# VHH binders against Malonyl-S-ACP:biotin-protein carboxyltransferase MADC (madC): the designs that were tried, part 35

Target 1, 317 residues: Malonyl-S-ACP:biotin-protein carboxyltransferase MADC (madC), of Malonomonas rubra (o06926)
Amino acid sequence: AKWTELQDKSFLEATARERAVGIVDEGTFTEFCGPFDKIYSPHLPLMGEAIEYDDGLVAGVGKIGKKPIFVISQEGRFIGGSIGEVSGAKMVKTIQLASDLYEEMVSEKPDLPEEMRPAVVISFETGGVRLHEANAGLLAHAEVMDQIQNCRGRVPIISLIGSRVGCFGGMGFVAAATDVIIMSQFGRLGLTGPEVIEQEMGKDEFDASDRALVYRTTGGKHKYIIGDCNYLAADSIRSFRETTTAVLQKPMEEIETFRRIGSMEKIKEQIELVKLSVSLKPKDSMDVWAHAGNENPESLINMTLDEFLAQAKRLKA
Key: E = the ipSAE of ESMFold2; O = the ipSAE of OpenDDE; V2 = 0.75 times the mean of E and O plus 0.25 times the DockQ between their complexes.

## First folded at step 14 (VHH)

Design y2 (from w7, 27 letters changed; framework vhh_nb_b201; at its last look DockQ between E and O 0.39; V2 from the best seeds 0.48)
Fold by ESMFold2, look of step 14:
Structure y2 (fold): chain B 317 residues (1-317), chain A 124 residues (1-124)
Amino acid sequence: as target 1 above (317 residues)
Amino acid sequence: QVQLQESGGGLVQAGGSLRLSCAASGFRFSSYYMGWYRQAPGKEREFVAYIYRSGRTEYADSVKGRFTISRDNAKNTVYLQMNSLKPEDTAVYYCAKGTPLYEALTKNSYMDVWGQGTQVTVSS
């Protein structure tokens, strides 16, 4: 009953724990508890002796159907969603455990059915790592990126962006590196397409500085139209859960096609989208929306999600 | 039948080293993580080290930097190299087989089979 009430709760207003519990099937979430600051301790019962330790990140495992789902859910109320040594260790270890489980399962059953393949879901809510705060946060971003690379082709990783703080700073690069990005219209993603290209090709090959201001619009509808995210969900835990479930029913090789980086083909697509947007000399997002084929782009602003998805055209290179 | 057999224990002076071995049989050794635990008289059994299928390791804070767990999948053997030993390390050391990982994570049950133990005594 309480899980059912969570399904209607606003994703924007939900806590990190509510988002984590609500994304997986009722009764299946086991939270990883205890201090993660230097070592994952096997001495602490994961859920049976719940130890209240607020480090700003909820991590655990549950299920959607037969599929194990490792959940990482950031809490923006904890230091504005900053990632530190404890929460960074939790993220890294949770992704490592998903990969470990996948490898154990295929070792026992080499033809593992897709419906049983483990997945990772990351619900972002972070202003990122501030350079003046802690070096541990910068190291955590790099370690998480390494774990995401380790999972490619084996364990799908889904980004959810719809929480109050948004997804900014180095965590924007983390989100871009995952396989699929799902946003709501209230979701904010600070990373721009030019910055993704610069990250992949290096600043000497592509300089993201002084790009069209339209790329700095962070909202979900805009990001969807310009191709910076893959899916839109309504502002409810149910909608994010349903969208996540639908994505994870796809085979891994299909999920791979949604990534925006990780090959020169994907980077070339991003370059063409950026070049198209810049050559249009747009004054605002509405100009880009119009070029994508939306004759009355202002009318899209107040549409419901269903109306928007039925009518909106996306920018295509 | 799953079996674990520890060896390499004994008496050693403080500051010295020992290497424990655990020979495993009756299961697909390379599929599971393995661990070492220890128990001093009158105390609860406590975690010492894990080694995952991938080779990644974890340690209790009290032994980190001094102990090293390793595995040899070809010999179905897990090892514990114990350096800079202290009298506080005196205990019976047990080898353990990891529970299948999903069950371990969801049922708070990390190990499903234990060895008989080997005594380690560290004198001042």
Scores: ipSAE 0.500, ipTM 0.736, lowest interface PAE 1.0, mean pLDDT 80
Fold by OpenDDE, look of step 14:
Structure y2 (fold): chain B 317 residues (1-317), chain A 124 residues (1-124)
Amino acid sequence: as target 1 above (317 residues)
Amino acid sequence: QVQLQESGGGLVQAGGSLRLSCAASGFRFSSYYMGWYRQAPGKEREFVAYIYRSGRTEYADSVKGRFTISRDNAKNTVYLQMNSLKPEDTAVYYCAKGTPLYEALTKNSYMDVWGQGTQVTVSS
């Protein structure tokens, strides 16, 4: 599809590659280790599993204006977007390259203009660790998080969460460690997937087939209200790109204020939120929404994005 | 204008040593990795060694343990110390400037400027 056509495509329905190509300026995207390079998992064939020549992860570099954008995009259609050795290595190295480019640039020009500062954008679509490559996957998570921390104050890292699979498992921690999280109302973010909760706790405790419940607990609107998500975008590649672009126009010092973790202050804030949750003993997310100041919390569920953003109250830190 | 000028080549007996120098000008030398390549008659140009900004080095397997690449940023010079030379090391040796990282990532070219080369001949 043409780049212009991609802009109008649903972010939810798009492929990993479409998201990657569409998030940067037209004609600027260069893919690393693409499918033609045939770099795939050495483990999956041994287990009789299907392979993808990109191991279900698109990585590359493009531009938004003068800003180099290193893009990571997970493909949920391949084994649920689970991370293994190859895909994990691609993530780690891509973030490292952004850091390296920043260092190169400032070595040439110590007073590097903000508009030229490299950035990383990660489109998450994953259930976390690939079961077939559990140790490699876990290691990848840790290494990615190390790279994210290494980029602090130097290279902004933006999370995009609007995919079908959402962002779950250990990758929930990875997303939380980034500077800014952008979601759609159809995006989902959590540590434990609904199906896993049901499996462990039973259907009576959590019915994973209850789509409404799932979105009230992990969806973009809920995450926005409780402060786990910084921005909500419409379900289009265009909207995510525009939101990303707007965020990246901010100075690095301001971008860092959007972090959910990484400072003692943020830890204290999270502790207070947990205390609040315990005190409220919420039976449903709507109780939390009401506490945040939403007088008719149930009305938020089916509200349009524009209406929601205009009137939804967020929890006070 | 970016320029690279090699020197130090010549005729040497097998088992001997040579030190090549490459004087760089026209760019911020310390900001780029530098490399040495060589081309023997009838063969393609081949990688010999890289030295990164950090001082990290990489070598072709054929020269590991025998050749040492180094740099002096104050002199804008990259060196190739060649020990235990063999007849198969006979070639024109080229100094090269590393491509800026972004261009290197988006183009299939990792060196963007080359010297004129210096002849190294190792006699048996």
Scores: ipSAE 0.520, ipTM 0.792, lowest interface PAE 0.9, mean pLDDT 92
ESMFold2 (binder alone), look of step 14: mean pLDDT 85; pTM 0.871

Design y3 (from w6, 24 letters changed; framework vhh_enristomig; at its last look DockQ between E and O 0.59; V2 from the best seeds 0.59)
Fold by ESMFold2, look of step 14:
Structure y3 (fold): chain B 317 residues (1-317), chain A 124 residues (1-124)
Amino acid sequence: as target 1 above (317 residues)
Amino acid sequence: EVQLLESGGGEVQPGGSLRLSCAASGFRFSSYYISWYRQAPGKQREWVSYIYRSGRTEYAESVKGRFTISRDNAKNTLYLQMSSLRAEDTAVYYCAKGTPLYEMLTKGSYMDVWGQGTLVTVKP
């Protein structure tokens, strides 16, 4: 009964643990505790008695249908949502476990049914990297990016952005690297595709600072229109869960087509969207929305989600 | 139906050698880590050695350098080569299948299937 009540809870107001539990099927969530460096040690229990470490990140595994779902859920109330060495390692290991499970399953059954394919869901809530922990935070982000790359084509990774703090700093790069981004209108995403392209390709090949002159807004409706996110959800755990479930019913090959970076074709598409946005020289998001073909862009601001999705036109390269 | 059948036990003089085998059936042997355990008279069952899906091996300190675990995935067979045997090695030796990763993560059980065991007796 409590899981059912979570479904109607605001995603914006939910705790990291409430979001993690609510995204997967009732009764299926097992939270990981204890030292993550011991996960591969068959001598030691994974769920053994341990002192709780408050690292600001909830990680675990549950199910949606038959599909194992590894969940990573950030808590913005912990140290302003910053990512440190401990929480970074926890994130890396959780993604690694998902790919390990996939490898075990295909080893057992080479024609693994799509409905059994493991997936990762990351619910972001972070204000970025604090300066005094910048080096440790940057290393953690790089290690997470390596694990995301290792999952490509094998384990889909879904980003959820709708929590109070949003998704900023290096975690913006992490979100952009995942296969699918789902936002609510309250979701905030600080980085755009151009900056991720520059980071992935290196500064010498693409200088995003000179090409991304568009006034940047962080909100979900704007990000949806400019192509920085793939789906919008209402501000409820139910809506994020239903949207996630619908995405995960797609075959992996189709899920990959939503990815914004990670191939030359996707990079070309992002570059064209950036060039279009820059050429507009807009003062605010309304100018960009109008150029996307929305004749009365201000009318979109107050629409319900269903009305917005039915009417909003997105930028096309 | 998952089965593990040990063989190769017997009596041996101190310093002698034995080779144990564990025939596996009813599951895809190559997909899982698999292990040897032993239980001496009046004592609790203790871990002896694991061999991972990759072929990497680990040993209890008490048997390092004397025992060698191996697997033949084509024959679905696990082996334990024991040498320099001592009286304290006297035990029933069990083969055990590692739990699938998802179940291990959610239930905490590391081994899900056990063999019947084979007795190794090292004479005084």
Scores: ipSAE 0.487, ipTM 0.724, lowest interface PAE 1.1, mean pLDDT 79
Fold by OpenDDE, look of step 14:
Structure y3 (fold): chain B 317 residues (1-317), chain A 124 residues (1-124)
Amino acid sequence: as target 1 above (317 residues)
Amino acid sequence: EVQLLESGGGEVQPGGSLRLSCAASGFRFSSYYISWYRQAPGKQREWVSYIYRSGRTEYAESVKGRFTISRDNAKNTLYLQMSSLRAEDTAVYYCAKGTPLYEMLTKGSYMDVWGQGTLVTVKP
């Protein structure tokens, strides 16, 4: 599809590659280790599993204006977007390259204009570790997080969560470690996936087929209210791109203030939130919404994004 | 204009030593990795050695232990100290500037500027 056509495409329905190409300026995206390079899992064939020549992850570099944008985009259609050795390595190296580019640029020009500062954008669509490559996947999580930490104060990292699978498992921690999280109302972010909760705790405890429940607990609106999500975008590549662009226009010092972790202050805030949760003893997410100052929490569920953003109250720690 | 100018080539006997220089101008020398390549008659150009911004060095197996790459950032000069020279080292030696990382990633080239070369002949 043409780049202009991609802009109007649903972020939820788009492929990983469409998200990657569409998030940066037209004609600027260069893919690393694309499908024609045939870099796939060495493990999956041994187990008789299907392979993808990009191992279900698109990585590359483009531009928004003068800003180099390193893009990572997970493909949920391939084994649920689970991370293995190859896809994990691609994530790690892509973030590292952003760091390396920043160092090169400032070495040449110490007074690097902010508009030229490299950035990383990660479109998450994953259940976490690939079971077929569990050790490699776990290692990849750790290494990615190391790279994220290495980029602090130098290279902003933006999470995009609006895909079908959402962002779960260990990748939930990875997303939480980034500077800014942008979601759509159709995005989902959590640690333990609904299906896993149901499997372990039973359907009575958590019905994974209850879509409404799932979104009240992990969806964009809920995450926005409780402060786990910084921005909500509409379900389009255009909206995510515009939101990302707006965020990246901010100085690095301001971008860092959007982090959920990484400081003692953030830890204290989290502790207070936990205390609040214990004291509130919520039966449903709507109780939390009400506590945050939303008088009719049930009305938020089906509210349009614009109406929601105009009136929804966030939880104060 | 970015320019590289090699010097120091000549004829030397087997087992001898020679020091090549490459004078750089038109760019911030310290910000780039710099390389030596060589091309023997009738052969393809081959990589000889890299020196990175950090000072890290790498060598082709054929020259490892015999050649030493170094740089003087204050003088904008790259050096190649060659020792224990062999007949097979006979070639035109080229200095090359490393491509900026972004261009490397998008264009796939490792070197963006080359010198004219200097001839090294190892002959009995």
Scores: ipSAE 0.690, ipTM 0.886, lowest interface PAE 0.6, mean pLDDT 93
ESMFold2 (binder alone), look of step 14: mean pLDDT 79; pTM 0.800

Design y4 (from w7 with A104M; framework vhh_8dlx_2; at its last look DockQ between E and O 0.46; V2 from the best seeds 0.00; counts 0 for: pae E 10.1 > 2)
Fold by ESMFold2, look of step 14:
Structure y4 (fold): chain B 317 residues (1-317), chain A 124 residues (1-124)
Amino acid sequence: as target 1 above (317 residues)
Amino acid sequence: EVQLVESGGGVVQPGRSLRLSCAASGFRFSSYYMHWVRQAPGKGLEWIGYIYRSGRTEYNPSLKSLVTISRDDSTNTLYLQMNSLRAEDTAIYYCAKGTPLYEMLTKNSYMDVWGKGTLVTVSS
């Protein structure tokens, strides 16, 4: 598909590659370690033999304006978006390259303009780590989190969550560690997926309302109201790209204020959220929405994005 | 002027080890990837590996067990340690300066400056 047509494509329905190509400026995306990128010659790419080919994860670099954008885009159709040894290494190496580029640029120009600062964009799509891959997945999570910490204050990392599979398991913690989370209303974020919740509660305890509850609890509207995601986007590559672009125009100092982990202010906000959950004892996300000041919480469920953003009250912590 | 000068080549017996040096000048050595490449008689270029400023290395998988690349930023010197040399390792060995990462986003070349090479002959 043409890049212009990709902009109107549903983010929920897009492939990992379509999301990666569509987030950056037209014609600027270069994918790392494609099917034929492995070369044993002087023309080897920076990622050479350290990153092996893997259809389950698209990684590359493009631009938004003057800013180099390192993109990591997971493919949920490929083994449910699970992280294996090879794809985990690919994520780590891609983030390292962004950090290396930043260090190189600053060493050449110590007062690097913000518009030139490299960034990382991660489009998550994973249901979690399958049991037989658990050890490799846990190591990949820890290594990626180390790279995210290494980028703090230097290279902003933006999470995009709006794909069909959602962002669950250890990658839910990885997303929480990034600087900014952008979700669509169809995005799902959490440690426990719907299948695990059904198993824990038993099939006899579930009905259509209980499944709707699960989606509301992990979904973008709820996460936006409680502050677990920073921005809501419409279900299009264009909307995610526009939101990402707007975030990346901000100075790094401001971007750091959006982080949920690693700042004293965010720790304080988490403490207040825990106090709220204890005092309210909410059983449904709509109880929390009402506490946030939404007089008719049920009406929020079916609002369009524009209506929701105009009317929804967020927790003030 | 950017210059790279290899040294340490010569005739060596099979099974021995050899350390090659690459003296760099005319640029900020500590800021760049540095590569080793070799060319055996009658063959094309074979990439050996590279080392970045952090000390991270990547190697051609077929040579990984045989070589170690290191750098000394205080003396602007790149090294290639080769062990258990075989006749097949006879080649001209080149060091090369990596193209800056930023320029690689738009350029066709991963190595922008090469040394003249040093000949290693593995012969009994």
Scores: ipSAE 0.005, ipTM 0.399, lowest interface PAE 10.1, mean pLDDT 75
Fold by OpenDDE, look of step 14:
Structure y4 (fold): chain B 317 residues (1-317), chain A 124 residues (1-124)
Amino acid sequence: as target 1 above (317 residues)
Amino acid sequence: EVQLVESGGGVVQPGRSLRLSCAASGFRFSSYYMHWVRQAPGKGLEWIGYIYRSGRTEYNPSLKSLVTISRDDSTNTLYLQMNSLRAEDTAIYYCAKGTPLYEMLTKNSYMDVWGKGTLVTVSS
């Protein structure tokens, strides 16, 4: 599809590559280790599993204006977007390259204009670790986290969560470690997938087939209210691009204020949230929404995004 | 003019160690990735590894246990330490300057300047 056509495409329905290409300026995207390079899992063939020549992850670099944008985009259609050795390595090295470019740039020009500061954008679509490559996948998570931490104060990292699979498992932690999280109302973010919860706790505790419940607990609106998500975008590549662009126009110091973790202040905030949870004893997410000041929490569920953003109250620390 | 000059090559017995040097001039040495590459007789180029500004290194997995790359930015010198040399390590060894990073990433050019190479012969 043409780049202009991609802009109107649903983020939820888009492929990993479409998300990657569409998030940066037209004609600027260069893919790393693309499918033609045939870099795939060495483990999957041994197990008789199908492979993808990009291992289900698109990585590359483009530009938004003068800003280099390193893009990571997970493909949920390939084994649920689960991370293995190769895809994990691609994530790690892509983030590292962003860091390296920043260092190179500031070495040449210490007064680097903010508009030229490299950034990382990660479109998450994943259930976490690839079971076929569990050890490699776990290691990859740790290494990605390390690279994210290394980028602090230097290279902003933006999470995009609007895919069909959502962002779950260990990758929930990875997303949480980034500077800014942008979701759509159709995006989902959590540590434990709903199916896993049901499996472990039973259907009575959590019915994974109850999609309304799933979205109330992991969806963009809920995450926005409780502060786990910074921005909500419409379900289009254009909207995610525009939101990303707006965020990246901010100075690095301001971008860091959007973080959910990584400081003592953030730890304190989290502790308070836990205390609140204990005291409130919520039976449903709507109880939390009500506590946040939403007097008619049930009305938020089917509200349009624009209406929601205009009136929804967020939890205050 | 950007220039790279390798030295330290020669004939060495199997099992021995050898340290190669590369003298760089004409550019800001500390700002670039620096690479070692070799070419055995009748074979293609084989990438050995690189060292970045911070001293971070990456190696060819097939050679990782046998080589160490280091740099001295005060003297603009790149080093390749090779241990436990084998006959199959016989090759011309080249040092190369890394391409500016963004250009490297977008033009698929990893190294833009090469030395003339130094011959290493491993024989009993």
Scores: ipSAE 0.834, ipTM 0.921, lowest interface PAE 0.6, mean pLDDT 94
ESMFold2 (binder alone), look of step 14: mean pLDDT 82; pTM 0.839

Design y5 (from w7 with Y32W; framework vhh_8dlx_2; at its last look DockQ between E and O 0.67; V2 from the best seeds 0.00; counts 0 for: pae E 2.02 > 2, unsure alone 64.6 < 65)
Fold by ESMFold2, look of step 14:
Parts: sequence; C-alpha cells; structure tokens
Structure y5 (fold): chain B 317 residues (1-317), chain A 124 residues (1-124)
Amino acid sequence: as target 1 above (317 residues)
Amino acid sequence: EVQLVESGGGVVQPGRSLRLSCAASGFRFSSWYMHWVRQAPGKGLEWIGYIYRSGRTEYNPSLKSLVTISRDDSTNTLYLQMNSLRAEDTAIYYCAKGTPLYEALTKNSYMDVWGKGTLVTVSS
C-alpha cells in the first residue's frame, strides 16, 4: 500500500509496520534489522535461545520535516519467540540511539534548532508480558524506564494508543512515563497503580504515596476527560500523524509540561484527581463525566471527534 | 586530514595481556564514538566493540570478557586492553572513527575512517 493511501487507514486496524511507516514522512522510514541493531542490545547475548530475526516489534528511524523520529511499533498479534525480553531490549536500544543522536547533534551545534531535535514515537499494542517470562519482563521495563529518564528534557517521547489490543500491564506504566499520550476513542490504556510506577522508576523519581490511580475504565474518551491522556485523535493514521506532528512542533520546555511523572506540577495534578475520586466515588464513567462538568454526559458517547473535542469538559484540578 | 595510527602490536605469548593504542588527529576526537575491529589471517573483519563519547561501551559478546576499550580525550588516544591472549587472537587490529550517527543508522555506514592496523601475533 502507498503511503498516501495508508494515511486514511484505520489506526485500530493497521499493522505495527503500517503504523510505523505512516507516522513519519513518506519514504523516510528505515527499519532496524541489521547486525548493528542486535549488537547495540545488551539483552540479546543473555537469552540462551536461538536469535530470531522477527520479534514482533517494528523499530526504526524516519523523519517529520527535518526532525529525526525514532519509531517503536508493537505487534500485539505476535505470540512467538521471546516476547517481552527481546522486545524490551529493542525498545531500550532504540530510545538510547535517540538520546545518543541528540548528544551528537548538540556537541556539534549547542544551540540546536527545535526543528532538528530527535524524538521518539512509541505505538503501543500489548496485553503485557508472558507469565513465564515475568522476571525478564520486569527487568526490561526497568531498563526502558531508565532510557525514558535519560531522555527527559532532551528528547521528547510520544505515546500512541489506538490499536486493537490496547496498552496494558507494565507497558501502561511505560506509557504514563512518556512525555505525551495520544489516544483514539478505541484506544485502551490500563494503569494498575502508583506502587508499580514507583518500583519501575525508583522512589526518588515517583512517590507512590502522593499518587493514586483510582479510575476504572480504559477507553480513550474517558482517559481524555480524566486527564490520563493529553490528546485525542480520530481512528486514522493521518489523525495520529497530524497530532504527533503538531505536538513535536512545540518547544521541548512546553512538551515537558505534559508529562505525568517526574515534575511537581504533575504530582499536584494527580493529588487533585485523587481528592476528586474519593469525594465522587463513581460507579461508572458517566458519573465521572458529569462531575467534570458535562451536564449531558451520555450525549458525548456517540459524538464525532470534532464535536467531542469542542464540547467535552475535562477534569482540570 | 583525518588520521588514525594504531600501535602496541607485536609478538606475545599465550596467556599474556597487551594494550593497543590509537592516536587520532584531524578531527574533534571528543565528539565521536570510536571502534576497534580485527582481522585474523584468512578471515573476515570481526567487530570488537566501541566506546561512545560519554565513555559508554558496547562489545562483541564473544569477546566481552577479554577486552576493555577506553579513551583519553585530552591526548586524543583510544585504547584496547586485551587479557588472557590466545593463539586465535592473532590478527591485525584496526581502530575506526564512527560515522555521524544518523548516517550509520540509515545507510549501514558505521565507520568512515580506518587506521592502517597493528599486527598482534600470539605464539611461542
């Protein structure tokens, strides 16, 4: 399929590769498949299993304008190989390469124009790690979190959630740690609790006693209203690409204000959400939507994206 | 003119250690990651590892326990420490300058300038 036709494809129905290719400019995507990529992965030599050439995760680099875009796109339909450990290592390396490129560019040009700043885009599609690989999966999560921390203030990381499987388990907390979360209404995001985030990030980075994730729904419209995602996109590669492009045109200082972890402002926002949650004690999403100031919350369910964005009121305190 | 000159090679007995040096000139050494690569007689090139400008290293897994790469930006010198040398470590050892990272990632052009190499012979 041609890149222009891909832009109209449903993000929900798209494969991992279609999402990765479609997010960046036409003709610019280069997938990491060579021995060089495997050499940069610290986990591959430890596997003790046969090395696989296709691990169900598409990683590579492309461009939006002059900006290098490192893309990580998960394939949730892939159940073979050493999923979790291998996928985690590939994520770690791809994020590390983005940080390495940023450091190289700034060493050559200390006043690097914002339009040249590298970025990472992660298209999540995962139900979690396989049970028998739980220990290896936890190590991969910690290493991915380390790389996200290394990028803070330097390389923006954008999460895309709109695929069929959703983003659950430890990857839900990885998404929460990125700078910006873009969802479609079909996107599903599961956040299991602040103590898991503290374990992945370390106590000094995130204090679980000051944050609680009490809300009980995973859908994109709900997540947008409660502030768990920053932007809502239509179910098309075009809409996700356009939203990503618009976010990445913002200066890094502004992008940092969208982050849910790692700033006092985000902690204050989470504290207010906890206070609202305990006082509200909602039994379903419509009670929460009403509390946010939507007088006819059921009317929002079937609105088009544009109508929803124009009318929906969000929890802001 | 970018130049890389390896030194420290020679004949060494099995079990011994050896440190190779790579003197760099003609470019901003501190801004570039650097590689070590070797070629045994009759064999292809074997990547040993690299060191990034931050000091972070990555190694060929089969050699990781035997080698250490370091750099001294004040003297523009790259080092390869090899321990417990074996006969199969006999090779010409090259240092190489990394290409700009985006080009390396997109065009499979990982090393743009090579030294002439220094011969290490492990025998006797």
Scores: ipSAE 0.445, ipTM 0.753, lowest interface PAE 2.0, mean pLDDT 76
Fold by OpenDDE, look of step 14:
Structure y5 (fold): chain B 317 residues (1-317), chain A 124 residues (1-124)
Amino acid sequence: as target 1 above (317 residues)
Amino acid sequence: EVQLVESGGGVVQPGRSLRLSCAASGFRFSSWYMHWVRQAPGKGLEWIGYIYRSGRTEYNPSLKSLVTISRDDSTNTLYLQMNSLRAEDTAIYYCAKGTPLYEALTKNSYMDVWGKGTLVTVSS
């Protein structure tokens, strides 16, 4: 599809590559280790599993204006977007390249304009570790987190979560470690997937087939209210792009304030949230919404995004 | 003028070690990725590895256990330590300067200046 057509495409329905190409300026995207390079899992063939020549992850670099944008985009259609050795390595090295470019740029020009500061954008669509490559996948998670931490104060990292699979498993931690999280109302973010919860705790505890429940517990609106998500975008590549662009116009110091972890202050905030949870003993997410100051929490469920953003109350520390 | 000059090549017996040097001049050596590449007779170029300004290294997985890259920024010298040399390690070894990173990434050209190379022959 043409770049202009991509802008109007649903983020939820888009491929990983469409998300990657569409999030940066037209004609600027260069893909790393693309399908034609045929860099795929050495493990999957041994197990008789299908492969993808990009291992289900698109990585590359483009621009938004003068800003280099390193893009990582997971493809949920390939084994649920689970991370293995190759896809994990692509994530790690892409983030590392952003860091290296920043160092190179400031070495040449110590007074680097903010508008030229490299950034990383990660479109998450994943269930976490690829079971076929469990050890490699786990290691990849750790290494990605190391690279994210290395970028602190230097290279902003933005999470985009609006895909069908959502962001679950260990990648939930990875997303949480980034500077800014942008979701759509159709995005989902969590550590333990609904199916896993049901499997371990039973359907009575959590019915994974209850999609309304799933979205109330992991969806964009809920995550926005409780502060796990910083921004909500409409379900389009354009909306995610515009929101990303707006965030990246902020100075690095301000961007860092959006983090959920990485400081003693954030730890304290988390402790307070835990205490709140214990005291509130919520039966449903709507109880939490009510506590946040939403008098009619049930009305938020089917509310349009614009109406929601205009009136929804977020938890206060 | 940007220049790279390799040295230390020669004939060596299998199982021995060899250390190659690359003298850099004409640019700020400490600011760049530096690479080692080799070309065996009748074969294409094979990337060995690089060292970043911080001292971080990356290696070709097929060679990682046999090579170590280091740098001395005070003398503008790049090193390649090779251990347990085999006949298949016979090649011309080149040092190369990294391309500016964004240019490299977008043009898929990662090395912009090369030395003339030094021949390493592993033979009994």
Scores: ipSAE 0.401, ipTM 0.748, lowest interface PAE 1.4, mean pLDDT 93
ESMFold2 (binder alone), look of step 14: mean pLDDT 79; pTM 0.806

